# VH-VL binders against Beta-1,4-galactosyltransferase galt-1 (galt-1), part 26

Target 1, 206 residues: Beta-1,4-galactosyltransferase galt-1 (galt-1), of Caenorhabditis elegans (o16374r189to394)
Amino acid sequence: KMSICVPALFGNGYDAKRIVEFIELNTLQGIEKIYIYTNQKELDGSMKKTLKYYSDNHKITLIDYTLPFREDGVWYHGQLATVTDCLLRNTGITKYTFFNDFDEFFVPVIKSRTLFETISGLFEDPTIGSQRTALKYINAKIKSAPYSLKNIVSEKRIETRFTKCVVRPEMVFEQGIHHTSRVIQDNYKTVSHGGSLLRVYHYKDK
Key: E = the ipSAE of ESMFold2; O = the ipSAE of OpenDDE; V2 = 0.75 times the mean of E and O plus 0.25 times the DockQ between their complexes.

## First folded at step 16 (VH-VL; framework fv_canakinumab)

Design c68 (from c65 with light chain S93N; at its last look DockQ between E and O 0.73; V2 from the best seeds 0.69)
Fold by ESMFold2, look of step 16:
Structure c68 (fold): chain C 206 residues (1-206), chain A 120 residues (1-120), chain B 107 residues (1-107)
Amino acid sequence: as target 1 above (206 residues)
Amino acid sequence: QVQLVESGGGVVQPGRSLRLSCAASGFTFSSYFMNWVRQAPGKGLEWVAIIWYDGDEEYYADSVEGRFTISRDNSKNTLYLQMNGLRAEDTAVYYCARELYESDLEFDYWGQGTLVTVSS
Amino acid sequence: EIVLTQSPDFQSVTPKEKVTITCRASQRISSYLHWYQQKPDQSPKLLIKYASESFSGVPSRFSGSGSGTDFTLTINSLEAEDAAAYYCHQFYNWPYTFGPGTKVDIK
């Protein structure tokens, strides 16, 4: 039904505890498969063991991918390659695919409704291929599950300048990190959701 | 028992300001989204503004954006609507309503309303 | 902005007869629609939430149906106390909007 594409996992700011939280919390929300792209040569031993555990446990699909680490924008084009690969892996298989970073969570506003119910409602129009939803940065602790606003404790609100997408993979031709660039046919459309039913929180510790 | 009581309505000249209050009791005020909805005499309902349970976000109808400010003081269990630059078309009964995000975002309880008349 | 329209504007109905009120949205809104009743000189009251779910204490003669763009409120056997204005309200996206209302009177 639902999957997540994490287009790149690299850098030294990520520890194994954060990856465990990401996988476990999203599994509780009904995410059935998580695709993680990483350069395995750059991972420390603890991270390698954690990712192997979840891969062996069939919770994730781990894809070894080398991204250039240059300032001239080559990194951005490399990340688009992982996004495109992940989109194609889900086409014809997954109903709704989320594109987000390892510490981002899609949260229903209506506490009594599941993530799947909320997404299904937002995609009730069969011509919608993609939903963009505003990202809110928070510096907070997630207690049990981010199924509702009450499970996230925010220390400070910040400007919501970026969006993240959930898509029907079979309807998208070109996917970006913050938007769907092109749908497959003229009568399919990309839409923006203002946050009345679905929010995206970017968890930061500091 | 749940109560929502609006106050601050009256007759004012165009271009002037008013502040409406909505006093809440009988429930945990800080657990609800709060809304203002207005009704011009002989007309239908028009949504005006929403504020989230913690006051973190607010949204407005196009007709009032830039002129009206919704706010709340959870320590006083009070919702406010600051109305600046009032126009004749702002004449209406103003209701406060609580919104249940724990259910389906329904407005399950409404105040009795307070009348604002903008007349030269 | 999602525009809601209602039909009819006004309906005068013999007691015990069936009343049907329609609401149409300018775009698909799934089932994210509520119905409110406003009796003369009173505040609005919730009747039906989420297109079809009856609110607590609402008489069983009231029912709601529909999804997408077309929604219906039905009063199966009109009672005298049902003389009121009826409003649909969408909560799919901000700004929230109401329909223009349908006034129902006893003939």
Scores: ipSAE 0.661, ipTM 0.845, lowest interface PAE 1.4, mean pLDDT 83
Fold by OpenDDE, look of step 17:
Structure c68 (fold): chain C 206 residues (1-206), chain A 120 residues (1-120), chain B 107 residues (1-107)
Amino acid sequence: as target 1 above (206 residues)
Amino acid sequence: QVQLVESGGGVVQPGRSLRLSCAASGFTFSSYFMNWVRQAPGKGLEWVAIIWYDGDEEYYADSVEGRFTISRDNSKNTLYLQMNGLRAEDTAVYYCARELYESDLEFDYWGQGTLVTVSS
Amino acid sequence: EIVLTQSPDFQSVTPKEKVTITCRASQRISSYLHWYQQKPDQSPKLLIKYASESFSGVPSRFSGSGSGTDFTLTINSLEAEDAAAYYCHQFYNWPYTFGPGTKVDIK
């Protein structure tokens, strides 16, 4: 019912422990499939082994992808290719698809509701194709795993510009990094959620 | 037993400030989201503000945004509402309410309220 | 903001009668709606949570239904002690809002 697209792994400086935490926590939240795009040549041995383990156990789908340029700007825009690929892979297969990085987590604000319950509520309107979700930065000062449990200090501000999306893939024609660029039908809606029910927690080093 | 006791209400002139307090007891105060809800005389309920368990986040009704500040001192088991620039329409009984779970607005315990009257 | 309306504003009913109160939201809010009861000179009390779940200690004669924009609170066989104001409350989005309330009196 729910899947995650991780559009780019290489170039972000993640470690194997981060990947384990990401996969395990999202699995606990009910995510069934995680699509990870990476360049195998750029991964260290520990990360390769970790990804292979989860891939062999059908917990993730590992997709080898190489961008022509590694410049920061080009890399960012190049992610659109993997985002598009992942969108298409999930069309007709998954009900809800999340687009986020390994250091980002979609989490319900209301703790008495599951992720699926929360998402179902946000998509109750059958014309809603995308929920652009506000982001909360967590200062990840503690560099030992598990990162999400040890780092709890957040910024006061909710980020509404650099958001992340959860979508109904069959309703989206073009997906961006922070927003849905185009829906398939004119009557479909791309809406923004202000963070009262769902938000993205971004664990970043400040 | 869980108890919430509001205080600080009274009669104040428009434009003045007032600070309300809510003393909590009978539960681990620092583990719960807290809210202020007000009720004008003879009128309905109006949500005013919410504050996270650790005070990290707070949100307000549009009618009080920029004028009211919700805060808490977990070491004192006390919730506060600083009201600045008071208006006649702020006249109400102010309740503090505890959420049973985080952010679900299941207000399982309420104080008895404190009356704030803004009048010339 | 999300606007809630209630119908009727006021009801005067005979004990043992069925009471129906409607709450309508200006937009779809799924089941993110609670019902509160407020008796005269008392603080509000949680009655129904998430549109249809009874809160602890609430008599079985109270029930809630609905999803999306239309919600209903039903009192099956009104008791004298049920004389109160009833408010629906949405928490789908900020600012959180209450309905205007429905006052139920006993004849």
Scores: ipSAE 0.699, ipTM 0.879, lowest interface PAE 0.8, mean pLDDT 92
ESMFold2 (binder alone), look of step 16: mean pLDDT 91; pTM 0.917
OpenDDE, look of step 16: ipSAE 0.593; ipTM 0.860
ESMFold2, look of step 17: ipSAE 0.653; ipTM 0.836
ESMFold2 (binder alone), look of step 17: mean pLDDT 91; pTM 0.911

Design c69 (from c65 with heavy chain S31D E106Q; at its last look DockQ between E and O 0.45; V2 from the best seeds 0.00; counts 0 for: pae E 10.4 > 2)
Fold by OpenDDE, look of step 16:
Structure c69 (fold): chain C 206 residues (1-206), chain A 120 residues (1-120), chain B 107 residues (1-107)
Amino acid sequence: as target 1 above (206 residues)
Amino acid sequence: QVQLVESGGGVVQPGRSLRLSCAASGFTFSDYFMNWVRQAPGKGLEWVAIIWYDGDEEYYADSVEGRFTISRDNSKNTLYLQMNGLRAEDTAVYYCARELYESDLQFDYWGQGTLVTVSS
Amino acid sequence: EIVLTQSPDFQSVTPKEKVTITCRASQRISSYLHWYQQKPDQSPKLLIKYASESFSGVPSRFSGSGSGTDFTLTINSLEAEDAAAYYCHQFYSWPYTFGPGTKVDIK
């Protein structure tokens, strides 16, 4: 019912423990499929082993990608391509697809409700194709796992520009990194509830 | 026993400032979002502001945005509402209401309110 | 903002009669709607949560229904003590908003 697209591990400074935490916590939240795009050549041995383990156990779908060139000018390391691929892979397969990085977690504000219940409510309107979700930065000063439990200090501001999306894949034509660029029908909507029910916690280094 | 007690209300002239307080007791104050809701005489309820359990987030109604500031001191179990640039339309009974985030979002307890009257 | 409307604004009802109050949202809000009761000279009290769930201590004669844009509060058999104003409230998105209220009097 729910899937996550991690559009790029390319050039990221994540460690294996971060990956484990991401996969395990999202699994606990009811995520059934996690698509991870990465260039294997860019990963250290520990990360490779970790990803392979989860892939072999069918906990994630690992998709290897390479850019034909490595230029500093490539916007987000070509994440739009991986986002699009992941969008298409989930079309007709999953009901809701999240687009976020390993240091980002979609979390319901109402703790008595599951992630799926929360998302279902946000998409109660059948014309809503995308929920642009506000982001809360967590100052991740503690560099040891589990990161989400040890780092609890957040910034006061809520980010409404650099948001992350959860979408109905079949309703989206073009997905961006922070927003849905294009829906497949004019009557479909990209909306935001402003973070009252769902938010993304971004564990960011300051 | 859960108690919310508002104070600080009174009569003020337009343009003046007033600070409301809400003293909480009988529960773990830091586990709850806190809200201000006001009610003009003979009118309905109007949500004013909310502050997160740790005071890290605040949201306001458009009608008070930029003029009112919600804050809290968890060490004192007290909620505040700083009201600047008061207008006649701000005349109302101001209630504080708690909202549990660990379970459900709901105003399950309300104070008795404090009356703010803005008049020339 | 999400605008809530209520119907009727006022009604006078004989005890033991059924009371129906409607709340309509300007957009779909799933079940993120509560009902509050406010008796004269009292603070509001939570009555129904999430459109249809009775709050603790609320008499069984109170019930809520609806989802999306249309919601209904029902008092199956009105008691004298039920004379009050009733407000629907949405917490789907900022800012939180209330309906204008429905005043119920006893004949």
Scores: ipSAE 0.701, ipTM 0.885, lowest interface PAE 0.9, mean pLDDT 92
Fold by ESMFold2, look of step 16:
Structure c69 (fold): chain C 206 residues (1-206), chain A 120 residues (1-120), chain B 107 residues (1-107)
Amino acid sequence: as target 1 above (206 residues)
Amino acid sequence: QVQLVESGGGVVQPGRSLRLSCAASGFTFSDYFMNWVRQAPGKGLEWVAIIWYDGDEEYYADSVEGRFTISRDNSKNTLYLQMNGLRAEDTAVYYCARELYESDLQFDYWGQGTLVTVSS
Amino acid sequence: EIVLTQSPDFQSVTPKEKVTITCRASQRISSYLHWYQQKPDQSPKLLIKYASESFSGVPSRFSGSGSGTDFTLTINSLEAEDAAAYYCHQFYSWPYTFGPGTKVDIK
């Protein structure tokens, strides 16, 4: 019903324990498929072993992909290709697809609702092809756990220019890292969600 | 225990400005999203603006965007509404309302309101 | 923006009768709707949250139901103090909008 696309794993973000928590937490949230794009040559041994374990046990789909260049936190031509490939893998297969990095978690704001119930509500209008939602930054030292919405952090902010998307993959023609560029028909739409029902937590490292 | 007190209303001519204040007490002001809601005499409620608990984001109704500015001073426990380019249709009682941080648009406490009248 | 309509505009009701107020949204909004009560010369008070959940301290005679586009507020046995205007309010998407209100008076 739900999948995650991680379009590139690069730079200083390689942390095997964070990958384990990412996969396990999202599985608990009802995510059924996680697609991870990486250049295996550039992974350290701990990261490579962790990804291989989950891939061999059919918990993720790992796609080896050589990016045309590597830049920390910067979009490049290779990311457009992996985003597009992942969109196409989910078209006609998955109802809702999330595009995010390993340090980002989509979380329902209403505690009594599951993630699936929350996004089903946001997409109840059949003309909506994608939902953008703001990032909420969380300082890793202060938060109790990545699973709690009641974390108190010293630097809380919402970033509207660096949003993340949940899409109906069959309704999207062109997808980016932070936005949906084009839906398949003029009467379909992309909407921005103000964070009242669904939020993305981004864990800020020092 | 929780108190919200609006002030700064009055009679003004079209095109002029007013600044409304809402003094908060009895709770930790900086933990809460704050809203302005207005009600024209004899009419229903109209949401006007929201500001995040830390002041980072603000959003407006279409009818006031570009003319009104919501702001807050957490050190003074005060919410503000700067109202520029006032029009006759802005005539209303203006309420400040507290929104729970974890529950969107649950306005659990409202002030008593301050009247703004825009007429020549 | 999402337009909410309410019916009836006005209702004069004998004490102890059942009151039913409806709210319709111009598009589907799931259960992302609250109900507010405003007594004469008072500020509004939250009554029902998320279409059907009673807010703290609200008398049991008040209940809410609905999802999607059609929502109902019910007062099972009207009391004199319930004479007020009642507003629905959607929080599905920006800008967040109120319904036009339903005024309930005692006959």
Scores: ipSAE 0.007, ipTM 0.512, lowest interface PAE 10.4, mean pLDDT 78
ESMFold2 (binder alone), look of step 16: mean pLDDT 91; pTM 0.901

Design c70 (from c65 with heavy chain S31D, light chain Y50R; at its last look DockQ between E and O 0.70; V2 from the best seeds 0.00; counts 0 for: pae E 2.7 > 2)
Fold by ESMFold2, look of step 16:
Structure c70 (fold): chain C 206 residues (1-206), chain A 120 residues (1-120), chain B 107 residues (1-107)
Amino acid sequence: as target 1 above (206 residues)
Amino acid sequence: QVQLVESGGGVVQPGRSLRLSCAASGFTFSDYFMNWVRQAPGKGLEWVAIIWYDGDEEYYADSVEGRFTISRDNSKNTLYLQMNGLRAEDTAVYYCARELYESDLEFDYWGQGTLVTVSS
Amino acid sequence: EIVLTQSPDFQSVTPKEKVTITCRASQRISSYLHWYQQKPDQSPKLLIKRASESFSGVPSRFSGSGSGTDFTLTINSLEAEDAAAYYCHQFYSWPYTFGPGTKVDIK
């Protein structure tokens, strides 16, 4: 009922331990499918082995995606293409799809509620096609599942300029990296969640 | 027996600052989100601010954002509200309330309140 | 911000009669709404959580219902000690908000 789209993974800045943490913790949260887009030629051997292991065990869908890069530039259009591809893969199949990076975790605020219960409540209004929620930066690894708020060291401030989305994929026409650009009908809407029920944490690796 | 006791209220001139405290006892303070809620004389309840169990997240009503700061010291079981740039419309009884994030974020216990009066 | 409105502002009711208080949200908030009671010169007390679940120790004459945008608090047979102000409170999104209150007096 829930999936994650990781629209671009570059080999720098991550290690295999981070990928294991991401996949295992999100599986425990009830995520049933994780789609990972990466240029396999740019991955180190440890990362390739880890991703192959999870792909072979049907925990992820690994999609090889090669982008042309110019010197002095970063091609964001490749990320829009992977986001669109992942949206389409989930349309008609998955009830809720999250778009986030490997260092980002969606966490319910109410301790006794599952991620699915929390998302279902936020989408109770049938006209909502996507929920955008603000990112919270932390400087330590998440150490246990279900997500433990006491294992998270957070910043003093939430960053509202950078948000992440969870969507009903069949309601979205155009998905961006940090927002839903368009929904399929005029009476459907994109909304911003103030964070009382759901947080997204971005942990920084030192 | 759960207790929340607010203190630090008083009469203060506009533009001045005041710091409220809320002393907690009879429960594990660090297991709860804490809130300030105020009530102007003869008026309804107005939520002011929340701080999470560990002090790492805090949020404010629009009417106080940028002027008030909520904080907590879990080693002293105490919640604080620093109120700067006070205005006449900040005159109210200020309640602290604990919020149960293990259930449905309800305010299941409230203090008795402390009165803040902003007048010349 | 999510605006809550309440109706009526004020009711004067004879004992044992039914009291109905409504709360309306400016957007759908599922069932993420609580009801609080505040007796004169007292701190607020929780009555109903998540629209319809009675808090422990709350008399059975109090009940809540509703979801989405429209919520109701009912006192099926008013007692003298129920004279108070009643507030709805949404916890769907920050900033948290309260309704403006409904004052219930004994006639």
Scores: ipSAE 0.541, ipTM 0.793, lowest interface PAE 2.3, mean pLDDT 83
Fold by OpenDDE, look of step 17:
Structure c70 (fold): chain C 206 residues (1-206), chain A 120 residues (1-120), chain B 107 residues (1-107)
Amino acid sequence: as target 1 above (206 residues)
Amino acid sequence: QVQLVESGGGVVQPGRSLRLSCAASGFTFSDYFMNWVRQAPGKGLEWVAIIWYDGDEEYYADSVEGRFTISRDNSKNTLYLQMNGLRAEDTAVYYCARELYESDLEFDYWGQGTLVTVSS
Amino acid sequence: EIVLTQSPDFQSVTPKEKVTITCRASQRISSYLHWYQQKPDQSPKLLIKRASESFSGVPSRFSGSGSGTDFTLTINSLEAEDAAAYYCHQFYSWPYTFGPGTKVDIK
């Protein structure tokens, strides 16, 4: 029912513990499939072992991808290729697909509701193809796992520009990093509820 | 028993400031979002502001944005509303209401309200 | 913002009659709507949660239904103590908004 696309892992400086936390927490939230795009040549041994473990157990789908350049600008744009690939892979397979990084978590505001229940409500309108979700930065000063439990200080401001999306993959023609660029039909909508029901927590060191 | 008691209301001239307080008891204050809702005489309910359980987030109605500030002191079990630049249209009974994010974000308990009258 | 409307604005009802109050949202909000009751000279009280779930202590004669844009509060067999204003409230998106209210009087 729900899948996650993690585009272009290369150069992001994630460790194995971060990956474990990401996969385990999202699994607990009901995510059934996690697509991870990586360049195996650029991963350290611990990360490779961790990803292989989860791949072998069919918890993730590991996709080998090589970007032509390692420049930051190219990396950003290169993610669009993996995003597109992942969008297509999920078309007709999953009902809802999330696009986020290992340090980002989609979390419902209502704690008594599951992620799926929350998403189902946000997509109650059959013409909604995408929910552009506001982001909350968490200052990840503590560098020991579990990161999401130890780091609790957030910025006051909610981010509505650098958002992340959850989509109906069959309704999206072109997906961007922070927004849905194009829906497949004119009557389909990309909307946002401003973070009142769902938000993305982004754990980054600031 | 759950109690919410508003205070700080009164008569004030336009342009002046007023600070409301809401004293909470009978529950774990820090587990709840807190809201201010106001009601002009003979009119309906208007949401004013919300503050997160830890005070990390706050949101306002457009009508009060930039003039009002919602805050809380969890160590004192108290909610505040700093009202600056008061206008005649701000005249209302102001209620504090708790909101449970562990349920369905309902306002399950309300105070008795405090009257704010803005008049020249 | 999401605008809520209610119908009717006012109604005077004989005890034991059925009362129906409608709330409409300017856009689809799933079931993210609550109903509140406010009796004269009292604070509002939660009546119905999430469109259709009765709050604790609410008499069984009160019920809520609806999803999307159209919601209904029903009072089966109105009692004298039910004379009050009723408000719908959406929490789908910022800012939170209330309906204008429906006043129910007893004949």
Scores: ipSAE 0.853, ipTM 0.924, lowest interface PAE 0.6, mean pLDDT 93
ESMFold2 (binder alone), look of step 16: mean pLDDT 93; pTM 0.941
OpenDDE, look of step 16: ipSAE 0.824; ipTM 0.917
ESMFold2, look of step 17: ipSAE 0.484; ipTM 0.782
ESMFold2 (binder alone), look of step 17: mean pLDDT 93; pTM 0.941

Design c71 (from c57 with heavy chain K65E L100D; at its last look DockQ between E and O 0.36; V2 from the best seeds 0.00; counts 0 for: pae O 7.0 > 2)
Fold by OpenDDE, look of step 16:
Structure c71 (fold): chain C 206 residues (1-206), chain A 120 residues (1-120), chain B 107 residues (1-107)
Amino acid sequence: as target 1 above (206 residues)
Amino acid sequence: QVQLVESGGGVVQPGRSLRLSCAASGFTFSSYFMNWVRQAPGKGLEWVAIIWYDGDEQYYADSVEGRFTISRDNSKNTLYLQMNGLRAEDTAVYYCAREDYESDLEFDYWGQGTLVTVSS
Amino acid sequence: EIVLTQSPDFQSVTPKEKVTITCRASQRISSYLHWYQQKPDQSPKLLIKYASESFSGVPSRFSGSGSGTDFTLTINSLEAEDAAAYYCHQFYSWPYTFGPGTKVDIK
């Protein structure tokens, strides 16, 4: 029913513990499929081993992706390619697909509601193809895992520009990093919900 | 206790400007979204505008977009509504209403309102 | 914008009777709907949140139900102090909107 696309694992500073936390917590939230795009050549040994373990146990789908150039300008382009690939992979397979990084978590505000229930509610309108979800930054001062459980102080500011999306894959033609660029049908909508029932918590290192 | 007190209402002619204030107390003002909601005499409620915690984002009803400006001074625990180009249809009691963003709870507290009358 | 309608516009009820107010949304809004009570010469007060959850301090005689497009506010046994206008409110999408209100009077 729900999947996550992690498009940006290229040359990042994530550690194995972060990956474990991400996979385990999202699984607990009801995520059934996690697609992770990575350049194996750029990963450290611990991260490779961790990803391999989860892949071998069918907990994640690990997709090797090599960027043509090591230029900084290619980073965003590479992410878009992986986002597109992941979007297509989920078309007709999952009902809802999240696009976020390992340090970002989609979390319902109402504790009595599951992630799926929350998402289902946000997509009650059948014409909604995408929900652009605002971020709250968590200042992750504690540098030990699990990061999300130890760091609970968020900034007061809500980030409405650098958002993350949950989408109906079959309704989206082009997906960006922070927004849905194009829907597949004119009457489909890309929206932000009026409430704050769903948030993305971004655990910043600084 | 949570308290919201609106002020600045009065009688003005069409085309004129008016600035409303809402003084907040009894809570951490900077931790809440703030809204203006108005009610024409004998009519229902109409949402007017919302402003984020730090004033970084604002949204308006179409009926007031381009004419009204919502702002806040967190150091003074005060919400403002600058109303320009006032029209007869803007005549209403204007309420400030708190929104608990952490609990996603709109309008859990309201002020008593201030009356704005736009007439020739 | 999402348009909310309410029924009835006005209702005069004998104390201890059951009152039912309906709110309909022009599109599906899940449970992103609140009910407000406004007594004469007072500001509105939150009554029911998220379609069916009672706000703090609200008497048990008040209840809400519904999801999607159709919502209902029920006063199981009307008290004299319940004479007021009642408004539904959606926050599913911008702009926030209210129903036109239902006025409940005591016979």
Scores: ipSAE 0.019, ipTM 0.589, lowest interface PAE 7.0, mean pLDDT 89
Fold by ESMFold2, look of step 16:
Structure c71 (fold): chain C 206 residues (1-206), chain A 120 residues (1-120), chain B 107 residues (1-107)
Amino acid sequence: as target 1 above (206 residues)
Amino acid sequence: QVQLVESGGGVVQPGRSLRLSCAASGFTFSSYFMNWVRQAPGKGLEWVAIIWYDGDEQYYADSVEGRFTISRDNSKNTLYLQMNGLRAEDTAVYYCAREDYESDLEFDYWGQGTLVTVSS
Amino acid sequence: EIVLTQSPDFQSVTPKEKVTITCRASQRISSYLHWYQQKPDQSPKLLIKYASESFSGVPSRFSGSGSGTDFTLTINSLEAEDAAAYYCHQFYSWPYTFGPGTKVDIK
């Protein structure tokens, strides 16, 4: 019913515990499949073993790729390729697909409602192909459970106008990192959800 | 026992400013979203503004955006509404209301309101 | 913004009769709707949350139903103390909105 696309796993800020936390917490929220794009040759041994474990247990689909950084001035084209591939893998198969990084979590605002209930409500209008939701950066002192607001003892809340999307993949023609660029029919809609029911939290541990 | 008490209402001329306060007691103020809702005499309810539990996010009705500012001081358990550029259409009883994000975002407790009258 | 309409604007009803109040949203809002009661000279009070769930302490004669665009509040046997205005409120998205109200009086 729900999947996550992680369009690139790169950078030196991730360890195996972070990946385990991401996969397990999202599985608990009802995410059925996580697609992860990475250059496996650049991963350390612990990370590679962890991703292999989850791939062998059919909890993730691991896609090997190299994301080029070139001086041609069109920087998002590399990530657009992984985003587009992941969109197409989910079209006709998955009801709702999320696009986010490993340190980002979609969280219902109503604590007693599941993620699927919340998403189903936001997509109750059958003409909605995409929901764009604002990203909020959170500085956390305690790392035991980043999806729960009560696990944060103290935090500095910083809001920026960046967004992440959840989509019906069959209704989207072109997907970007922060928005849906085009739906397949003119009467289908991309909408911005202002955060009343669903938020995306980006957890930074500094 | 939950208590919300609004104050700061009064009679003002159009174009002037007024600041409303809502004093909260009987609950952990910093654990709740807070809202202002107004009601013009003889009319229905109109939502005005929301502020999140930590004060970092605020949202407004179109009719007041750019003129009103919601804020809170969690150390004083107090909600505020700064109303600038007041118009006759802003004449109303202003309620503060507590919003429960652990339940279903319902306004489960309301104050008794404070009257703002904008007249020349 | 999401416009809510209510019908009827006003009802005068004899005690013990059934009262039905409707609320229609200008777009689909799933079940993200609450009902409030406001008695004369009082602040509003929550009756029904999430379209159909009774708030604590609300008499069982009050019930709510509906999803999508069409919602109903029902009072299955009107009591004298139920004379009030009734408002639907959507919490699907900001800006939040209320319906214009339905005033229920005793005949």
Scores: ipSAE 0.525, ipTM 0.784, lowest interface PAE 2.3, mean pLDDT 83
ESMFold2 (binder alone), look of step 16: mean pLDDT 93; pTM 0.945

